# Designs tried in a protein design chat: VHH binders against Type II restriction enzyme HgiEI (hgiEIR). Part 2

Target 1, 274 residues: Type II restriction enzyme HgiEI (hgiEIR), of Herpetosiphon aurantiacus (Herpetosiphon giganteus) (p25260)
Amino acid sequence: MAINPITRNKIKDYLNSFIQQQLSVYRERSLREFQDVDSYLPSLSKDGDLKPFHASLIPASIMRLNRFERSLSTGLGSTFEECTRLIALDHHAVALRNYDIQAALDQAQWAAIDQLISIIDRGLKHQTPSLNQMLEQIQSIPLTGILETHIVRADLYIQRHDGSELFFEIKSPKPNKGQCLEVMQRLLRIYTIKQQSAVPVKAFYAMAYNPWGISRASYRSSNTKKYTDFSNAVVIGQEFWSLIGEPSTYTELLEIYHEVGLAKSAEITQKLLQ
Short names: E, the ipSAE of ESMFold2; O, the ipSAE of OpenDDE; V2, 0.75 times the mean of E and O plus 0.25 times the DockQ between their complexes.

## First folded at step 1 (VHH)

Design e6 (framework vhh_etentamig_d1)
Fold by ESMFold2-Fast, scan of step 1:
Structure e6 (fold): chain B 274 residues (1-274), chain A 127 residues (1-127)
Amino acid sequence: as target 1 above (274 residues)
Amino acid sequence: EVQLLESGGGLVQPGGSLRLSCAASGFTFSSYAMSWVRQAPGKGPEWVSGISWSGGSTYYADSVKGRFTISRDNSKNTLYLQMNSLRAEDTAVYYCAKGEYEDYSGKLGTEYYFDYRGQGTLVTVSS
């Protein structure tokens, strides 16, 4: 089993706490911001956040639910990071969240990474980005002899029992162009820092699920396919969770989320709808 | 080579205002989201605000909503942070950062993330 009973209970406890935090923080904020139309319409916003037509058409309870859903979606990313850490500890030698790599590289290599990202930004002719080709270009660039120190953070770091290293950027399955370019830049930085590694190193854009379906073939983000090395850089849903644990990890994790959701259903409904 | 140069910090009384600037070079500024990150004495870094590549979307930490305004001028490769109604809790070194603070949903979150932060500019709010 990918998720043993002890780890299962830790995840369940973590998710229970997560839901309580979501309900206490975000619901109270929504009540203050979307109480009723008579209070809302004469209010002032320094940042231009007023939506008078929404507030006039939509009941305050619906506006509160909409805000809760947006906050929940934001918070789910943090739950994925913690769940990956807890599960990975049962399968690998080391698992760390928010792992910082401090490295000194020739200034020409840092500049080459930025130049390659700018080339992708401007558009490739009938090609998609290739990590291997870009890394070969960075590796072969003439060096200046001047070193610059940079810090690169990975959302998740894993060291397997054989010493090999995995780095993950756990981000949206529906990224915009800028997000794709940022992830590619981070992967290039990680690989370049690790170019002299004695052990295998892999760095990924990790997506916790596929919003178009279960299989990789169903994935349809045009930005991801155009602005990343989709075949080598991106791992989706079961592909990602299998690297963390076993092929059953994705299904087992969804079962835990569902169990927590069922147990909390009445409380969630009561607190959001009163 | 990416360079970010922050300016505009200083000593200000509670309730006062400051405008921070960040001059960017070495990359296509208009193609990237930008963020402001701060670090208070003895505390970890905190994401403050973010702006999309076009300036069409802005995001703020709850602690600064209604008081701070992020903006950019792509023709000048410059990022700004207008800080109003300053409080003692806003005392920190403020850093300009290339990229978005993102959670898994693609929204700007509160999790700390920055590449190519500059030297920072100190903001002290005291009476």
Scores: ipSAE 0.000, ipTM 0.124, lowest interface PAE 18.1, mean pLDDT 81

Design e7 (framework vhh_etentamig_d1; at its last look DockQ between E and O 0.02; V2 from the best seeds 0.00; counts 0 for: pae E 22.2 > 2, placed apart)
Fold by ESMFold2, look of step 3:
Structure e7 (fold): chain B 274 residues (1-274), chain A 124 residues (1-124)
Amino acid sequence: as target 1 above (274 residues)
Amino acid sequence: EVQLLESGGGLVQPGGSLRLSCAASGFTFSEYAMSWVRQAPGKGPEWVSGISGSGGYTYYADSVKGRFTISRDNSKNTLYLQMNSLRAEDTAVYYCARDLSPEDYWLSGEFDYRGQGTLVTVSS
C-alpha cells in the first residue's frame, strides 16, 4: 500500500477538519431564502449574494446545496496540496507546502519571461513553444547587469532522496486562459531561478484528476493544450499521484476521501436540508 | 492554527555569530520536536539541527556540528539556534519547522509545518 496507516489517519483527520470547517462557515453566514416578493426585495447583503430570480425559481434546499458545493470546491485545492505533502513524506526526503524561492536575477531575465508569456497571451503563435525552447531563449538574452529580487512561491516542493528537486503548481484541470498563463510564468520563473542548480530540477502544472478519463489521451481542455506546454509541463491524475507515491496512490487516496465522505454524509445532508 | 515566526537573521562577517529565534503558537509546543532547515540561494533545503519536545535530545548535521547549538524554552514557546564561527557557506534562509520525530529517536523528513524564514548572509 502506498499510503501507510499513520499517513492514512493524518489524511482522514485533515479531511474531517476541512469538512467541519466548511459546514461551520456555511452555518455562520446569512442565508437569503425567498419567502415572497415583499420580504425578499428589501433584503440587503454584505457579500452581494442576493439572486432574486434564482431564489424565486429554485427551491431553497437546492440553493443551499449549490452554495455549499461551490464553497467546498474552492477549498479542495488545498486538500490536494496537503495530501500530496503527507504522502510525499513517506516516499521522498523533503516535502513542504507554500515554498518560497527568493532570488535575484538580471532584470532582462525577468523581462524575457514576461515577454514570452505576453507572446502566448496574444496568440502570436498557433502552438505554445516547448519549455526547453523558452528556457533557451531566456538563457541567451543579453544581460543588463542590474539585479532584481523577487519571491516566487510554489504550491508544493519535494526533494527526492537523490537530491533532485520537484516543484508543483496544483491547479484546476479545467483552467481558463489566465490560469494557464499564470502557471507557465511560475514554471519559467522557477526554472530560471534554478538554472545554476547542481541537481536535476523539474517544475510541473499538477492536476489532481482528469475530468475526461484516466489517461492523458482523454484530456480535452483546449485552454491547457493551447496555452501551456501540455506534454512536458503537465502531470495529471494518475501520473501526478504515481510520481508522489506509487501506482496505487491515486485510488487509495480517493478511497480515503470517500470513506470520510461516507462518515460525514448524514451530518452534511441534515445540516443542508433541515 | 499552527504558526511559526522566525527572526534574528542579518548580515554578519565570516567568523561572526548570530542567534535565531522562532516563536511558536497554535499548538502545545513542548509535545513536538522542532528542527531548523536552511536553503542557500539556488540550492535545495538542508536540514541543520533538531531538538526533542522536552529539549533532552539534540541533533546536528555534520556541516554544523560544534558551531551551532539548538535550544528551546518551552515556557516561552520559543526555539533558538545559536550560530557561531559562521562561514560564507552558511548563507541561507533559515526556517524553523515542527518535527514529527519522537522524543528519543530522530526521523528524517517528517515536518508538518514551517515558518516563513529569516535570511542569514555571511560576507565581508
Scores: ipSAE 0.000, ipTM 0.127, lowest interface PAE 22.2, mean pLDDT 83
Fold by ESMFold2-Fast, scan of step 1:
Structure e7 (fold): chain B 274 residues (1-274), chain A 124 residues (1-124)
Amino acid sequence: as target 1 above (274 residues)
Amino acid sequence: EVQLLESGGGLVQPGGSLRLSCAASGFTFSEYAMSWVRQAPGKGPEWVSGISGSGGYTYYADSVKGRFTISRDNSKNTLYLQMNSLRAEDTAVYYCARDLSPEDYWLSGEFDYRGQGTLVTVSS
């Protein structure tokens, strides 16, 4: 079993707290909106949520449910990060969030990474980015002898029991172009810093699930396929969670989320629809 | 008031050994995982080693695995790092840090308190 009973209970407790927080935020927003029920021109929003033209056309109840769903979607990303940390600690020697690498590389190598990302940004005609080709170009660049120090952060760092290292950028499964370029730049920086590593190193764009289906073959994001090395850089759903734990981790984690959801179903329905 | 006070740093020759200590006060020491973090001149902080609250679980960065040993004495509220086969690249200020982990067998990799540090210099 990929998720032991202790870790399972920690994830359940975390998700229960997450749901209670989401419902509390929804309750507070609903009470504020009730006070302005007859106004299509609301006065203030601390978080920049005013949509006066939407409010003029769309019933308030639908606007409230749409806001709840957006808040939940944003919050779910944070739950994936916490779940990866909790599960990885049971399977690997080291698991660290927001892991910083400070490295001195020749200024020509930093410049080469930025230039390669610029080339991807402008579009490759009938070609997709290749991590191996880009890394070969960076390693072949004539060096100036001038070193520059930069700090590179990974969302998640794992050291496996055999000493090999895994780095993850955990992002949306439906990224925009900018997100793709940000991740590719981060992966190139990590690989270049680790080019002389004595142990195997892998760095990934990690997606918690596949919006198009279960298999990799069903994945359909144009941005991901055009602006990343899809075959070598991206791990999706079960592929990602298998690296964090075992092949069953994805289905075991979904079972925990589903169990929490079933237990909270009546409370969620009552609070959201009242 | 949480306090962490490191000691034991100094100048040592390559291949030598050194033992660092960290005296903790102001909290229930046995309920927190602890770590050693180092920062070399001109570089960012690097996590070195961690130990669970009970002392039952220990973890090491690849760069120090097999050379360093982390331990603790909960009766004395003290954390230790035994450093063997020291290399020039181990030269750094070493900090002890209190881990945010909610359970004694976890390492979160996030720290809420760090000591003042102790300098280790490895040179010929």
Scores: ipSAE 0.000, ipTM 0.169, lowest interface PAE 18.9, mean pLDDT 83
Fold by OpenDDE, look of step 3:
Structure e7 (fold): chain B 274 residues (1-274), chain A 124 residues (1-124)
Amino acid sequence: as target 1 above (274 residues)
Amino acid sequence: EVQLLESGGGLVQPGGSLRLSCAASGFTFSEYAMSWVRQAPGKGPEWVSGISGSGGYTYYADSVKGRFTISRDNSKNTLYLQMNSLRAEDTAVYYCARDLSPEDYWLSGEFDYRGQGTLVTVSS
């Protein structure tokens, strides 16, 4: 087994807690029902929950269900990070979430990164440069001699037993343009910071799953392909989990999710129908 | 519990400046894109400005572009809005809002939480 029994239990406990938290939040959230236009329009919501057109058209029960599902789905991303950390600890020396790298770089280097991202943002007539190309460009920039210290945060940091380092930005498999740019900027920063290190480093945009299929070839996000170095900077599903653990890690993790889901299904359904 | 608390609103003359703050708690602040939205009396809410989770990218409504500056300090879980060259039409209750995106790192244009708001009145 790629995931040992202890880690498996930890993951289960974590997921159970996650679901309970989501259910708790759901209980506390009041959905304003649409009675009529005159009563709904003047309403105030401290939580920003007013949806006059939605509420007027869609039954309250459906809206509530949808809200729950959306909340859970939004939070689900965080579960990938934690599960990754837990699993990584079985296979690697260090695994840390929200890992801050503090480093001093030349002002010109920081600026060069931002400029590259800006160029990509404005739309390239041509294909987005690879990470390596961008890094080469950064390295070729004349230095100013002025150092600036910045903190760069990675979603997940792994130190392998051989001393090599992995950085992961665990993000949506369907990112918008901005998300792609943010991640690319972070990857460039990480690589630039680590250029002086003799330790092998890899940094990735990581997707927990492929929403189009099992193979990389089935992946269809235009934003990802256009605004990232898709071939070298992105790991998807099986690719990602294999780096974290073993080839069977992905399937084993899904089985854990499924077990927890089945166990909590009745409770979720009951609470949603109330 | 997610909490957003705005402050810094007040009365200012046209051409004046104000700085709004939003204290966030109950969530990992840096993981979420944040926005300022405003609502003038008798009008619907208007998006004003947004900032990515890392703070690396900022966006502004055309109505405030060049006058307002959004920023954040993730170490303090605080969102800011520097408002310069204020106009009468900027009079509104300003709300801090948490963006609802898949990873909430970049602006989605949807919000799941907002504060109680702070009133900004621009009047001679």
Scores: ipSAE 0.000, ipTM 0.211, lowest interface PAE 12.7, mean pLDDT 88
ESMFold2 (binder alone), look of step 3: mean pLDDT 79; pTM 0.805

Design e8 (framework vhh_etentamig_d1)
Fold by ESMFold2-Fast, scan of step 1:
Structure e8 (fold): chain B 274 residues (1-274), chain A 125 residues (1-125)
Amino acid sequence: as target 1 above (274 residues)
Amino acid sequence: EVQLLESGGGLVQPGGSLRLSCAASGFTFSYYDMSWVRQAPGKGPEWVSGISESGGSTYYADSVKGRFTISRDNSKNTLYLQMNSLRAEDTAVYYCAKEYTYDILTGYETEMDVRGQGTLVTVSS
């Protein structure tokens, strides 16, 4: 299988710990309902999660379970990040999370990147960004001869055995506009920094799965298609996991999650129903 | 405020065709991507098809690709789904929807704004 037994067990251990942490958070919130601390403060939601009419009609126990489910689903994102790291280490020469590149580029090139993103933000109706065309524009601008140093961070960096480099921004499969623009800016910065590289370089917007189906053709996010170079910059589900490991990595990872889920099913049910 | 009203469902034999309509009101229809979602008895919701705000891009689930066609008329605030070569497994309540609900990798939550009452499609001999 593409995921060896040692890595498989590390992923299982991580997922078991994740489930235990989620159950602990649920229990702490349940216990806090007997405190008179948070009940006197108005609840504020930066993400717009307040549902006052639901809370008024639905029993508190159901609202707590809904909050648990939301927390679990959100936390699942962190499990994907850890799994990418563990799996990549088995398949590549180097795999680093939160990898910083410090680079000096002509000030005109940094400005050009920011300006191209601003243009996409403010009006590219009916046209999708082209990564290659944007890079050609950045490379063709007159240079000032004045260098400016920036630090650019990639969510995941991989160096393959042949020396080629992969960079990933791992983000939502249903991004908002701002997330799309941030990723495109990051990819342009990475490519421009690496324009003189002696080895092949690829940088991607990576999505752990496709919420609309298995096939790339089923993918429907309008923000992704409008604000990214979908064809050249985005890798989805099995495409992404194949770059991290092997073509079967996505399916094998789902099998590990399923195995942990089956093993923990009774405990989860028992503790949540208390 | 936001309302979606589906129509066009009914009983049809395998191999037959139906055209569904969704009348939208209470928002600027031409600004939003739209989807068709179905829910078969005893199953969870399944995304079927999507269309961009301009109608320039269309997307289909593998189960319906080549058989269903999504379209829209922004001047009439109406979404359509042309269903051909219908099969027993297409039996479901069909809903039009503005956005989908799920939790995501970066911790950002997106939600289905509204769906209508749905329209029942039954494929049976």
Scores: ipSAE 0.000, ipTM 0.116, lowest interface PAE 19.1, mean pLDDT 79

Design h1 (framework vhh_8h5u_2)
Fold by ESMFold2-Fast, scan of step 1:
Structure h1 (fold): chain B 274 residues (1-274), chain A 126 residues (1-126)
Amino acid sequence: as target 1 above (274 residues)
Amino acid sequence: EVQVVESGGGLVQPGGSLRLSCAASGFTFSDSGYAMGWYRQAPGNQHERVAIITSGGSTNYPDSVKGRFTISRDNAKNTGYLQMNSLKSEDTAVYYCAAETYEWDSSGYEVTLDYWGQGTQVTVSS
């Protein structure tokens, strides 16, 4: 079993706590309810989020379900990070969340990274980004001799038993352009900092699942394919979880999430629909 | 990515004081769209709001804590606080910080996004 019983129970406890946090006071706090016109009219919004016609037409219970799903989606990223840390500790020497690398690089190298990302942002016309080509360009630029110190953070850091290092940015499997560019910039920074490493280093855009199907071949995000080095920078679903644990880690993790979901089903329904 | 992280919980005697902190990242408390609230849950009880502060600085408290608890924020540190004075045994609970904002889906339905911390335990016992 890729996820042993002790780690399985830790994940279940973490997910139970996560669900309890998500259920807290949504009914009372997180929706402006339309009781009648006179009570609604004095309502104020700092961000201009009053929608009187929507609020008057749509039942509060339906709006609560939509809100729960959005909040859950936002929070799921944190659950993936914690689950990867817990599982990775059973398979690797070190696993740390929110790992900071502090490094001094020539100012020309920091500038080159930013310029390469700007080029991708403006569009490569008939080509996708290549990590190897970009890193070669950064390494080949004329140096100024002036060092700048920067801190770069990775969502997850793993050190394998042989000392080799893995870095992950764990983000949406359906990213917008800005998210793609942010991840590519982080990967270039990590690789450039680690260029003189005595051990192998890999850095990835990690996606917890594939929204189009189980296999890599089914993946359809145009932004990912256009704005990242899809072949070398991106690991999706089972590919990602196999790096953290074993080939069965993805399916075993889904079974744990499902077990927690079944156990919490009645409470979730009652809290959101009462 | 919007996140909040609580700290400052612990064990105190009745009549004592604690200050809880809520560190924010991915937004600032001076942003017009964000309110910050403190919530608690004691064993066997439902969640309750104990304090809220709006982006404009307006505050509200339930009768159970009014006059004893004070919510505040430090924009320079991007951190919210809950100052808890004259603590009672019934204040024993896990305390949660939440950042609240609104978004719209593509269909025009208003939704609230709540960003919750992990919680911090407060125990009032002699």
Scores: ipSAE 0.000, ipTM 0.092, lowest interface PAE 19.1, mean pLDDT 80

Design h2 (framework vhh_8h5u_2)
Fold by ESMFold2-Fast, scan of step 1:
Structure h2 (fold): chain B 274 residues (1-274), chain A 126 residues (1-126)
Amino acid sequence: as target 1 above (274 residues)
Amino acid sequence: EVQVVESGGGLVQPGGSLRLSCAASGSIFSSGDYAMGWYRQAPGNQHERVAIIYSGGSTNYPDSVKGRFTISRDNAKNTGYLQMNSLKSEDTAVYYCAADLYGFDSTEYGSEYDYWGQGTQVTVSS
């Protein structure tokens, strides 16, 4: 049992709070009247959520349900971060979300990271990015002697019982090119600031599930394979959750989500349809 | 503006007691829908969790402190407490308070739920 009863109840409590918050936000937004074209065309949408033609053509109830599903999907990412922290605490010495690392590096090393990402952006013929090769290049760059201090944040930090450190960027399993490059840049920054670490350090692009199946071999994102070090940087679904806990962690966690969903089913249906 | 601040650390003899306080400030904590926990790092050792209290009031402790440490919370003051009794030399560490904001709206897999204090030193020595 990768998720003991105490941690199971903590996850259930967290997911219950998450669902209640999502329903509260939905109810507040759903009380707004869709009376005319002006309601579809506010002067500002910070998140780029305006769909005036969809809103004009599609019944308001369907538009509200689609909005709820999108909001829920976005919010699920934060539930993955919290679940990983709670489960990791049962298996590791330390687990912290939104962990900030402050480091002073030569300005040439910060610039080299940006340059390497630009090279990946332009494309490598018949090759994929290599974290080890890029880190060797950063270490060998001519230094200016001018130090710059930056703060780098990881979505999740784990310190294992032997002192080794794990850093995770927990992001979409279907990233666009820009998201891949952003994660790779973050991993390079983490590795570079930890270059003098006395303990082993690993940093990952973590995906909570595999949209194409259960195994690594079934994963089909061309962007991920082209713009990341897929073999060394990416951990997917069962691989990710096994690293946080045990091989059964993924299935046990899905059972907890399912149990919460069943318990909240009537309330969710009533709130969304009323 | 949003911050978590610890207080109450100090020097105490074995068998003594200390009460640590954790003040969470900022509008995001006013609803009370957040968890609060205590973590410590001893010299030469890794960080470890010593107590947590969830938004619903449930608590958890590792075996090393269970029965000796009690976490509690005053929701009206947005302040959490760690009552430490029967202190031992192995309890010597820097103690950190953390606040986790459940259900905070997030745009994509990233969140800023966790807020950590700067730490307060507890030394148990004769």
Scores: ipSAE 0.000, ipTM 0.103, lowest interface PAE 17.7, mean pLDDT 79

Design h3 (framework vhh_8h5u_2)
Fold by ESMFold2-Fast, scan of step 1:
Structure h3 (fold): chain B 274 residues (1-274), chain A 125 residues (1-125)
Amino acid sequence: as target 1 above (274 residues)
Amino acid sequence: EVQVVESGGGLVQPGGSLRLSCAASGFTFSSDSYVMGWYRQAPGNQHERVAIIDSGGSTNYPDSVKGRFTISRDNAKNTGYLQMNSLKSEDTAVYYCATGYEWGSYDEDLTYDYWGQGTQVTVSS
């Protein structure tokens, strides 16, 4: 069993609190209903939630469900980070969320990273980005002797029992171009900072699931394949969760989410439909 | 920083000849994966492919220039060439050198990674 009973209960408690927080925010926020044009026109929204053409065409109940789903989707990323931390602590020596690395590198190396990302941004028409090739270019750049300090943050840091280090950027499994470029830049920065490390270091774009199916071969995001080193930088679904724990970690975690969902089903339905 | 720079353009009379050069920096043409092409654009027209040469030396030309133009590459000088013979007024255009990896379509602009700034060729009496 990849997720022991103590960790299972911690995840359940975390997810229960997460759902309660989402429902609390939903109840506190007033939603504008479109009854007629004259009553709608004076409406104001601090958060820019007015959608007059949607509201006039679509029943208010559908708009409420859509807003809840958007809030839930935004929050799910933080649940993946916390679940990885809790599970990783049962398998590894150290697991930290939002881990900051402060490092001084030659300014030419920081500039080289930015230039390589610019090249990916313009599109590599016949090829995909290669982390190994980019890192070799960064390591071969003439140095200026001027150091520049940057802080690089990883969503998740793991130190294994042998001292080796894993870094993860946990992002959408259907990223836009900007998200791909941001992750590749972070990975290049981490690898360049760690270029003289005495222990093995790996840095990944981590996706909590595969929207197209369970196997890597089914993955179809054109942005991911065009703007990342898919073969070496991306770990997806079962691959990611197996690295955090064991081969069964992904399915065991889905069972825990489902158990929490079943327990909260009546409360969720009541609060969203009333 | 990868760049390709064209040279050799100019004014020539109908029936004349010009040799265009494409100098590459930041990479080498000796890479087995690189293709080189020449494209031209007259005012108001889309880019037209003029010639391509793959890493193995195989060439291709549209009917409009076939038999008159010859594309070649000198990997030792990291330079490509377009020899233009029997020039016609309709050959007047800005000529661009483009390079990229061989996998993919050579007939689409999107397939090339690097484009030069262009060199003007004017065929007029």
Scores: ipSAE 0.000, ipTM 0.076, lowest interface PAE 22.5, mean pLDDT 80

Design h4 (framework vhh_8h5u_2)
Fold by ESMFold2-Fast, scan of step 1:
Structure h4 (fold): chain B 274 residues (1-274), chain A 126 residues (1-126)
Amino acid sequence: as target 1 above (274 residues)
Amino acid sequence: EVQVVESGGGLVQPGGSLRLSCAASGSIFSDYYSAMGWYRQAPGNQHERVAIITSGGSTNYPDSVKGRFTISRDNAKNTGYLQMNSLKSEDTAVYYCAAEVTYDILSGYTEYFDYWGQGTQVTVSS
């Protein structure tokens, strides 16, 4: 098995805690916030989270269920990051979440990255972004001799047993244009910082699953295909999880989520629908 | 505005103990799904995870500190802790608290944010 019994139990414990927290937050916070519109409309939000038109238009019961589903969707992203870390530790030398890369690079190289993202934003004529072409341009730009220090964070960092490094931006499988551009900028920054690396380096836009089907061929996001180097920068579902572990990792992980879901099914139904 | 502030660092002899505290502004630990962790960085080394605790209380530690360090949180006080026992010279580092939260989902935020403190120095004399 790609996911050994110890790691399997760690993932199950993590997911059980995740579900309990989601249910606790749903009941306590959502009921207080959405009991009635008259109390909601004059309320204050320190973080700017009020949606008065939604609260006015949508029945409170539907808003509570919507809040739960969206909280679950956001939280699932964090479960993917933690599961990748736990599984990667069984297969690789190092696995770290929210990993900082610090570097001083020539001012011209930082500017070149921003310019290339601007070009993608304006729309390439009859072509899609090419990570290799963009990197060649950045590496060949005339240097000014003026250095600027930047910190770039990756969602997940892996160092393989041979010393080679993998960096992942783990994001939505259905990104908008801005999200695509943000990820491409991050990948270019990572590659440019690592341009003199003695070991191989790869950086990816990682998607935990494919919303259109199992295979890469079924993937249909126009934004991803237009605003990223889809062929070289994006890894989807089984492709991604195979890099973290083994070819069966994706299927085995889904089995663990399903097992937890079955065990929690009655409790979830009782707390959300009663 | 969310801020994370570490305290409790200092100089200690090998075999000694320290307790680090991580105070978060606002009510993020009680109101939102969150995970909290401690990370450290010594000069010349990569950032290393020391401990993590989920909103539900599950903990994880690397082998280097397992059995010596204990992470905990008090959601009502919006504070996290790292109890460090049997300290070794190799534990010398700047320790950072990270708070990972999801915002109110109805606001349209689907991102997972992490808030980092400025770090607190722990020195174990050789």
Scores: ipSAE 0.000, ipTM 0.086, lowest interface PAE 23.1, mean pLDDT 79

